# VH-VL binders against q0aze0: the designs that were tried, part 97

Target 1, 268 residues: q0aze0
Amino acid sequence: MKIILVNNRFKENTEKKAQEIAGQLSALNVEVIIDNGLDEPYAGTVDFIMVLGGDGTMLRAARRYGQRAIPVLGVNMGTVGFLSNIEINELAEYLPLILREEYSLEARMMLEVAVFQQQSLLTRVFCLNELLLRSNSPRMLSFALEISGQKLEPYRGDGLIVSTTTGSTAYSLSAGGPIADPQLDAFIVTPVASHIINKRPLVVSPEREISLHLLEEREAIIGIDGQIKMDFGAENRVLIKRAPHPLLMVNLKAKPFFTSIDRSLQRQ

## First folded at step 4 (VH-VL)

Design g11 (framework fv_ragifilimab)
Fold by ESMFold2-Fast, scan of step 4:
Structure g11 (fold): chain C 268 residues (1-268), chain A 123 residues (1-123), chain B 113 residues (1-113)
Amino acid sequence: as target 1 above (268 residues)
Amino acid sequence: QVQLVQSGAEVKKPGASVKVSCKGSGYTFTGYYMYWVRQAPGQGLEWIGVINPNSGGTTYNQKFKDRATMTVDKSISTAYMELSRLRSDDTAVYYCARGFESGTVYYDSFDYWGQGTLVTVSS
Amino acid sequence: DIVMTQSPDSLAVSLGERATINCKSSQSVLYSSNNKNYLTWYQQKPGQPPKLLIYWASTRESGVPDRFSGSGSGTDFTLTISSLQAEDVAVYHCQQYYSTPLTFGQGTKLEIK
């Protein structure tokens, strides 16, 4: 069995714990690859991915490995998040189930984001939560939104979020988007500080293709899962589609989504 | 720990070019914008431009756009600023500085600065 | 371009006394959509790079003593040192990041009286 341990090198606690867990797994004849984010993603066959950290570390793991149809387990290292399934102090209890492959999987849709410069594909990335188009200055953007070839009236404002249902509790929520059941497959399109009062969040089929481009030259960026930033100008176009494969999240322990989100909202 | 280390002092003649380097360590280099700022002796700070180390995308102060070139080499976590057609009034300490927190939505304040590179332009 | 003007150019204050430095922008740096002022204060000692003190006009950077405070909104900003210490002798710079080009004030030199 081959397992990738994904951790955040810049958190001292997670690096030490990753080394300890790697030692324990090696003693059980499990081959371990440690991914701390500095190198290219491991290219090779693996059986399981264990993410040691918070939601941010899980988002990075999903972008690097989510399209490979490999089970991914989130192990929380301190702060309660939405993407982890078990706590680090529970790992010893659940490790035998992991090694016996005795767990269920939850499929979470992902976005495929393709950025073009004129007619050429500049980059293609995948993400679990959202794409954010935003102004990189206090100047508002003027931009075009097309959904499956249907051209909407121009948007004016600070930007736009295109989110998965998993991402509904992230940036989309902060911008006024709805909370979505993660078991649903849908895109949520949420305006950011729109200057037009009638621009509301949209919930659309995951089979739709969404495209964005600027209608005038502005300083803008594309943000992916709050972690990757790319410059975006009037010569650029972005195309957003459902990714070919969902992220396969490991479920070892019941984690009630609605109770968790309700409690979180009461404390804000 | 986060550290920005710049190349050493340079003495140039008018009309020459200078290329200053800035090596980042202790953080994910591609996760933060890199800014260039200069300070002439006894004067205030003057912004030159910003580069996104992940994409190579740049925004320049219009005053420097025709003479300044910012680049990055991601493999060695190093940013460069080249200023061409130097004049005596380009004599200054040149700083690189990291944008404050990669998660912010707008242009950042600068949380970490390089030690500075003195560029002297004299005939 | 937004022009940043500091006053005074130099200031001498007795140890333990209050020091105030002003910064004025030629146009508002308050962004109405998020109600934030795009203004930063830096401390610069001789031979050293500037050090971040305050961002968003009034938010103190981690590790900066609480005797430093920023106030103001729109076009008129103040940096206050409530009780001057010997280590606070430096040049202080304000900066706007409301629009490009990013611009700085000319600096205020703070000395002990």
Scores: ipSAE 0.000, ipTM 0.396, lowest interface PAE 16.4, mean pLDDT 85

Design g12 (framework fv_ragifilimab)
Fold by ESMFold2-Fast, scan of step 4:
Structure g12 (fold): chain C 268 residues (1-268), chain A 123 residues (1-123), chain B 113 residues (1-113)
Amino acid sequence: as target 1 above (268 residues)
Amino acid sequence: QVQLVQSGAEVKKPGASVKVSCKGSGYTFTGYYMYWVRQAPGQGLEWIGVINPNSGGTTYNQKFKDRATMTVDKSISTAYMELSRLRSDDTAVYYCARDSEVYIAGTPYFDYWGQGTLVTVSS
Amino acid sequence: DIVMTQSPDSLAVSLGERATINCKSSQSVLYSSNNKNYLTWYQQKPGQPPKLLIYWASTRESGVPDRFSGSGSGTDFTLTISSLQAEDVAVYHCQQYYSTPLTFGQGTKLEIK
C-alpha cells in the first residue's frame, strides 16, 4: 500500500507529527510519500491520501490530488472542521480499518476553473469550495454572467462567488448564500453584497457552464478556495464547470453535517 | 515560519539606479501580493506599488510610476523593486510587505514586513 | 489622493495612563456595500519595520494586547492604549486602503512622561 501524507510544514508540530506517522506506517510495510505543499504533487500511483491538518490543508490536497479518484481522509490536528473525519488522537484506533479498506466513501463535487486572457488559456485549476471574483479596491465591478450560454443582466457590485455544495459553508455563507447538503451536486452562485443591486443567490444544475468577464477595466481578483489569488482584468474571462471527478472523502466515523453546522453557528 | 528577508544597505550617487530584493520563505510565495513601501529618515511611510508574484502584474503609485519597476523571480521566491534616476530625497528605508488575504474586499493591510533596506543617495 | 493626518505629532504619557492618538482622512474610508472602514494602525519601534496592530478600524490583530483598541468611522479614527506599558513606546501610523494610492499618516511618536 502507498499513502500520501499531506501536511502543513508551516506548523512545526504538524511537520514533526507527519514524520512520526510516516515512521509508524513504514513499520507496517506501508510506503509513505510526504507532501508538505512546497514540491510539485507526487506524480506516481497511490492508494490512499491522509491529510493532517484543518480544512485549509484539505482544500490544498483536493486541488493537488482530488481529480485522481483516490480516497482522501481528513485527520484534524486542532479544532474540528467540516472537512476532517477523525481526530489525530484517534488515528491509531482507525489505522487497521484504513489498511483493510474498511471504510465508506462520500463523493464531493469539485469545480474546474479555466482562466483565459483573450483566447489563450492562462491556467486551469480544480477546487473544492469556490471561485470568488472580487474587486481589489472599494470600487464596484461591472461584470457579465452567462449560464450555459444564457446572458444574464449585468451585475454591478463587489463580486460574485461560484461555489460547490461543500463550499456552501465557506465564503458563500459569509456572503449570504444558503447552507447546502454537501451530498447534493449543484453550483451555488452568490453575489457579494451590494447596496446598488439586490441580487439573490442562484442554485443551478452542476451540468451548466458558468462564464464571467468584466465589462469595465477595474482592479479585480479571482480567488480559489480562499488560498490562490489571480489578477483579473477586462481582457480576462473565466469558465467554470463541474470537474470530471469528485473528491472521494473517507468516512470512518459518523459526522452528521447538520448537527455540526448548527454547533458551529452557535459558537461564533 | 513566514519571513521576508531583504538585501543589504546601498549607497548610490544621484542619477543612478538601485535594485532592492525581498525573499519570501515559510509560505506559498505566489499566493500573496507583495507591496513596497518606503520611509525617509524621521518621516512617515509612503507606498510605492504592489506586484502579484504569480502573474507579474503590477500597480504603481502614480508618483513612482515612471521611475519604479517591480519584478519577481518565482524560482527563488524573490521580489525586486528598482528605482531609477535617484535623487537625494529618495534616501529612505525601503520595505517589502505581504498582504493579509481576507476574502471580503481588498486587503492591503500588512501582516508581515521585511526588515528594511537602507538606500542612501548622496554625492 | 486620500490625505491621512495624525494628531498629535508627539505625545508623552505616564506609565499606566491612557494614551489616545487620532487619525483623520480627507474623505470617508467607510465602504457602504460592506459597512467596513478601510483603516489600519501599525506600531513601529526604532530600527524595526512596522507591526500590524488593528485592521478594519477596530479589529485587533492576533497576539496584540487587549489594552490596544481602535474606534471611529468614516473620516475620524482613534487608537487607544488603555494603560501604557514601557514596551508601548513607539511611533504609531494609520493607513487607509480604501483607494489607491495607499496612504499613511505622518506618524505619532509616543513617549513616557
Scores: ipSAE 0.000, ipTM 0.409, lowest interface PAE 15.4, mean pLDDT 85

Design g13 (framework fv_ragifilimab)
Fold by ESMFold2-Fast, scan of step 4:
Structure g13 (fold): chain C 268 residues (1-268), chain A 123 residues (1-123), chain B 113 residues (1-113)
Amino acid sequence: as target 1 above (268 residues)
Amino acid sequence: QVQLVQSGAEVKKPGASVKVSCKGSGYTFTGYYMYWVRQAPGQGLEWIGVINPNSGGTTYNQKFKDRATMTVDKSISTAYMELSRLRSDDTAVYYCAREWDSGSYFIDAFDIWGQGTLVTVSS
Amino acid sequence: DIVMTQSPDSLAVSLGERATINCKSSQSVLYSSNNKNYLTWYQQKPGQPPKLLIYWASTRESGVPDRFSGSGSGTDFTLTISSLQAEDVAVYHCQQYYSTPLTFGQGTKLEIK
């Protein structure tokens, strides 16, 4: 068995724990590849991915490895989140089940984001939560939204979020989007501070293609999972589709999504 | 000092057209939308349309869409509103106004207005 | 179109007394996603263009005296002048910027009693 252990090298507790876990796994004849985010993603065949950290570390793991159809387990390192399944102090209890492959998998859709300059593809990335189009100044954007070739009336506001159902509790929630069952496949299109036009969040089929471009010369940014930032101008277009493969999340412990989100919202 | 200065009063016959100008100064002209609003004597304000001075893109009130034309000349920081096929009930003061920057949003509210251009349509 | 209705058409108030002007929209101008009411108030004196007083229904524009206040949410809005001064004689207009076309109330003329 070969396991990739994803951690955040800038968190000392996470780095120490990663080394301890790598040692434990090696003692059980498991090959361990440590991914601190510094190098290219590991290119070889791997059986399992263990993510040590919070939601941010899981989002990075999903972007790097989510398209490979490999089981991914989120292990929480002391902060609560929506993407972890077990706590670090529970790992020893669950490790035998991991090694015997005695767990269930939950598929989570991902976005494929392609950014063009006119007709030329500049970049293609995958993400688990969302793409955010936002102004890089206090000034509102004017932009065009097309859904599967259907041109909507122009949007005017601070931006737009195109989210997965997993991302419904991230930036989309803060912008007034709905809370979605992560077991559903759908795009959630949530306006950010839309002005004058009563633009509601849209829930659309994951088979739809969504395109965005600016209608006016403005400084804007495309954000991916809150971690990648790209300049976006009037000569750019972005195309958003369902990614070819979902992220396969490991369920070792029943974690009730709806009671977890309900409790979290009561605290805010 | 930010200001909008409009062209002078016009008297027109029914069926004619009128073109009102609005010159901006003291700010980046292409950085703010320009709105046109009219007010008939003793009545409320009525929105005609908005133009983006940077792109020339326009949005019109449907009531005026087939008669109003908004344009911009960026080289002289001047916006224009032309209204054709004038009727007696087009008699009004015509204003240009600049969108307001609240810091977090640009909103369709107006902090800077032109002085107004009286257009009288009579025979 | 959102129809804006002001009441009363005219109002006479004594100096130092409270003036209250109402504005009603035919549909809600509250945007639930940002919890803002897309409603402004303007003051217009004879021969002059309107002057912005209040935006987001209750936020006073810089330089506007604190005797002016806006209140309300959804469809029912009020402009209040707590202690009327002679310089406040004007026509007051409400405007919605929730959806196009932008629409204004008919105006309320405020006079000294």
Scores: ipSAE 0.006, ipTM 0.395, lowest interface PAE 14.9, mean pLDDT 85

Design g14 (framework fv_ragifilimab)
Fold by ESMFold2-Fast, scan of step 4:
Structure g14 (fold): chain C 268 residues (1-268), chain A 122 residues (1-122), chain B 113 residues (1-113)
Amino acid sequence: as target 1 above (268 residues)
Amino acid sequence: QVQLVQSGAEVKKPGASVKVSCKGSGYTFTGYYMYWVRQAPGQGLEWIGVINPNSGGTTYNQKFKDRATMTVDKSISTAYMELSRLRSDDTAVYYCARGDTVAIYGDWFDPWGQGTLVTVSS
Amino acid sequence: DIVMTQSPDSLAVSLGERATINCKSSQSVLYSSNNKNYLTWYQQKPGQPPKLLIYWASTRESGVPDRFSGSGSGTDFTLTISSLQAEDVAVYHCQQYYSTPLTFGQGTKLEIK
């Protein structure tokens, strides 16, 4: 068995814990690859991915490895997030179940984001939560949204979010989008500070293709999972579709999504 | 325009606590690490800690772990750093600064807040 | 902990002349797998926050004049200002981001001669 441990080099406790866990796994004849974010993603075949950290580390792991159809377990080392399944102090209890493959998998859709300049593909990235198109200045954007070739009336405002259901509780929520059951597959399209009256969040089939481009030259960016930033101008076009593979999240412990989000909403 | 705006200057007595705020604008607040750094008058820069605004997870410099508390309020894109049991040698300008969470790149600080002067005097 | 040491503590350079500031780390900040040095330089003018100049030891931040350059690898690093301007009077800080705790040098004060 070969396992990737994903951690954050800039969190010293996480690095030490990754080394400790790697030693424990090696003692059980498991080969361990440590990914602390500094290198290219490991290119070889692996059986399991263990993410040590918070939701941010899980989002990075999903972008790096989510398209490989490998089970991914979130192990929280701090505050409880939405993407972790167990706490670090529970790992020893669950490790035998992991090694015997005695767990269920929950499929979470991902986005494939392709950015073009004219007919040229500039970049292709995957993400678990969302793509954000936003103004990088106080000036609002004018932009076009197409859904499966259907051209909507132009948008005018600060931007737009195209989110997975997993991302419904992230940036889309703060912009007025709905809370979605992460077991449902759908795109959630949420406008950011629209100047057009009656622009509502849209919930659309994950089989749809969504395209965005600017109608005027503006300073804009494309943000991916809140972690990657790319400049976006009127010469660019972005195409968003369902990624070929979902992220396969390991479920070892019942995690009450609805009570967790309800508790979160009582806080400001 | 990416900008960090901090709360105003504070004057505190020894033994008191101070809470400094840092409001981010012009970017996705939860996508970037927030760092806290201080500078005593005429001294160098000293790292206090870092917080992930998305998860609330923190890493502290061991020198400050016993007294510093970092928190965030995502609804208003604001980070806070509270320092308790203040001493006269805590007199310093306290900065927040944004890092990067892109896995391929290391964290460096851009932009910085304007700084908050905290004076501890008896 | 990685200790960062700058030299000199202060220097005075005539306008138009070259200024060199050195930074030494107690351990290598070069990561062999990606061949990158986890070292940053900041400029701090009186009453202002530090401003990013150089990251990855030698990559100049957008908007920073080309007279500023960074060099070095592993443990020994240099910030060079090829032709000093009056606006360059500041304290310069090096920082490593290879390992926590993040650490800074003590600063080098650059003055006009």
Scores: ipSAE 0.000, ipTM 0.382, lowest interface PAE 18.9, mean pLDDT 85

Design g15 (framework fv_ragifilimab)
Fold by ESMFold2-Fast, scan of step 4:
Structure g15 (fold): chain C 268 residues (1-268), chain A 123 residues (1-123), chain B 113 residues (1-113)
Amino acid sequence: as target 1 above (268 residues)
Amino acid sequence: QVQLVQSGAEVKKPGASVKVSCKGSGYTFTGYYMYWVRQAPGQGLEWIGVINPNSGGTTYNQKFKDRATMTVDKSISTAYMELSRLRSDDTAVYYCARALEYTVSGEYPFDYWGQGTLVTVSS
Amino acid sequence: DIVMTQSPDSLAVSLGERATINCKSSQSVLYSSNNKNYLTWYQQKPGQPPKLLIYWASTRESGVPDRFSGSGSGTDFTLTISSLQAEDVAVYHCQQYYSTPLTFGQGTKLEIK
């Protein structure tokens, strides 16, 4: 068995814990690859991915490995998070089940984001939460939104969010989007400070393709999961579609999504 | 446009506490770490701590651990740093700065800084 | 704690000439597993917060002019400004993010000669 341990080098506690866990797994004849986010993703085949850390670490793991259809387990290091399944102090209890493959999988949709410079593909990335288009200056953006080739009225405002259902509780929520059951597959399209009155969030089929481009030369950026930033100008176009594979999240114990989100919103 | 806007200057007596705020706008507040750094007049920069706005998790410089408290209020995209039992040598400009937790190239350093809050501690 | 030491404390350079600022760490900030140096350079003008120039010892931040470059590995690092412009007058700080606590050099004041 070959396992990738994903951690954050910047957090010394998670690096030390990753080394301890790697030693324990090696003693059980498991080959371990450490991914602390600083190298290129491991290119070889693996059987399982264990993410040690918070939601940010899981978002990175999803972008790097989510399209490989490999089980991914989030292990919380003692902070509140939404994407982890077990706590670090529970790992020893659940490790035999992991090694015997005695767990269920929950599929979470992902976005495929392709950015073009005129007609040339500039980059292609995947994400679990959302793409954000936003102004990088005090000036409002003027931009075109097309959904499956249907051109909507031009948008004017600070930007737009295209979110998965998992991302419905992230930036889309703060911009006025709905809370969605992450078991559903849908795109949530949420305007950011739109000038046009009554521009509402849209919930659309995950089979649709969404394209965005600027109608005027402005300084703008595209943000991916709040972690990747890319400059976006009038010569750029972005195409967003459902990623070919969902992230396969490991369930070793029940997750109370609705009570967790309800509690989180009241704590704000 | 990304902006970090801090609260105004404070004058405090020794032994008092000060609470500095830092409001983020133009980005996903919970997607970035918030760091606190200070700079005494004519001196170098000194790290106080970091908070993850998404989880509330904190890491402090040991020098400040017993006096500094970092918190966030997600509903208004605002981070706070409170420093207690102030001494004259706590006189400094206090900065908040954000950092992206991850990129395709790894961790991203402090890319945006607040304007700074001057805290003067005098008797 | 990793101690960061900059040299010189101050430097005067003529317009159009090369400016060189050094930074030494008390222990290596090179992470052997990825061969990357956890070192950042900032520019700070009077009354302003620091501005990111260079990270990973040699990677320029978006929008930073080509005349700024970083080099070095392990414990010895250099920031070079190949052709000094008037707007480059500032204090320059190095920082390590290899381990906590995060630590900064004392700063190097760059002035026009």
Scores: ipSAE 0.000, ipTM 0.386, lowest interface PAE 17.4, mean pLDDT 84

Design g16 (framework fv_ragifilimab)
Fold by ESMFold2-Fast, scan of step 4:
Structure g16 (fold): chain C 268 residues (1-268), chain A 123 residues (1-123), chain B 113 residues (1-113)
Amino acid sequence: as target 1 above (268 residues)
Amino acid sequence: QVQLVQSGAEVKKPGASVKVSCKGSGYTFTGYYMYWVRQAPGQGLEWIGVINPNSGGTTYNQKFKDRATMTVDKSISTAYMELSRLRSDDTAVYYCARDETVYFTGSYGMDVWGQGTLVTVSS
Amino acid sequence: DIVMTQSPDSLAVSLGERATINCKSSQSVLYSSNNKNYLTWYQQKPGQPPKLLIYWASTRESGVPDRFSGSGSGTDFTLTISSLQAEDVAVYHCQQYYSTPLTFGQGTKLEIK
């Protein structure tokens, strides 16, 4: 069996724990590749991905490996989040089930984001939560939104979020978007501080293609999962589609999404 | 014109190794997965494995994992499949085939195939 | 492993008549999150490599005539040729790409009566 162990190099306790777990797995004849986020993604084939950390580490793992159709397990190291399934102190209990492949998988849709300059593709990335278009200055943006070739009236505001259902509890929620069951496949399109009255979040089919471009020269950025930042100008356009493969999340333990989000909102 | 051109027929004795080549032309070689599939005389198709030409990453059918090795040489747009410790039941036409999807996304079909390489294993 | 079973093993159909080929998987190849069936059909003429006809169970590959259609979901799939032409004489193979190892049916030989 070959496992990728994903961790954050700059969190001292997580790096030491990753080395400890790698040693334990090697003793069980499991080949371990450590991905601490600094190197290129491991290019070889693997059987399983174990993510040690919080939601941010899982988002990185999803961007690097989510399109490979490999089971991904989130192991919480102490930070409460929505993308982990078990706690680090439970790993020893569940390890025999992992090695025997005795678990279920939950598919989570991902976005495919393609950024163009004129007719040239600049970059293509995949993400689990969202694409954020936002102003990089105090000035509002004026931008065009097209959904499956249908041109909407121009948007004016601070930006726009195109989110998966998994991302519904991230930036989209803060901008007034709905909380979505992550088992549903849909795009959630949420305006950020729209100048136009009655611009509402949209929930659209995941088969739709969404495109964005600026109508005026402004300093703007595209943000991916809150971790990648790219400059975006009037000469750029972005196309957003459902990614070809969902992230396959390992389910070893029931995690009550609705009661968890309800308690989170009550305390905030 | 997109095409895959394979090396010529091979005759081998049991226990030998064979290495089949597959040269791509007319497309960006590193943008597509390369699959290897075989077909024994009068039988159905059997998947051997897939290689990502850009990264060198491979996935093998477990049946072949201990004997098959897939590699690429990006400088000449050529993929290779080596099968070792040949048995008489390895006699088959071996095909390379391109996956229509980009290399870090999933597969939905093999849209361009090589002409096939007949490998005969006899004693 | 997912086992693919085709029926019939061989079929003879007159020119202009309808040909129907069936493919059954031992477990579902429908991916619930995207509602797509991971099933392809290939055409193979004597002495030639297979040629992609249909992917996602029902989507025709570019350049494939509209007389070819695919249908079905989950475990039961059908390839239909609405009006058989001489050039359609071939062996037809179904394949699943839902799970590794990728597996093929045994093939259905289509001949003219």
Scores: ipSAE 0.000, ipTM 0.386, lowest interface PAE 17.9, mean pLDDT 85

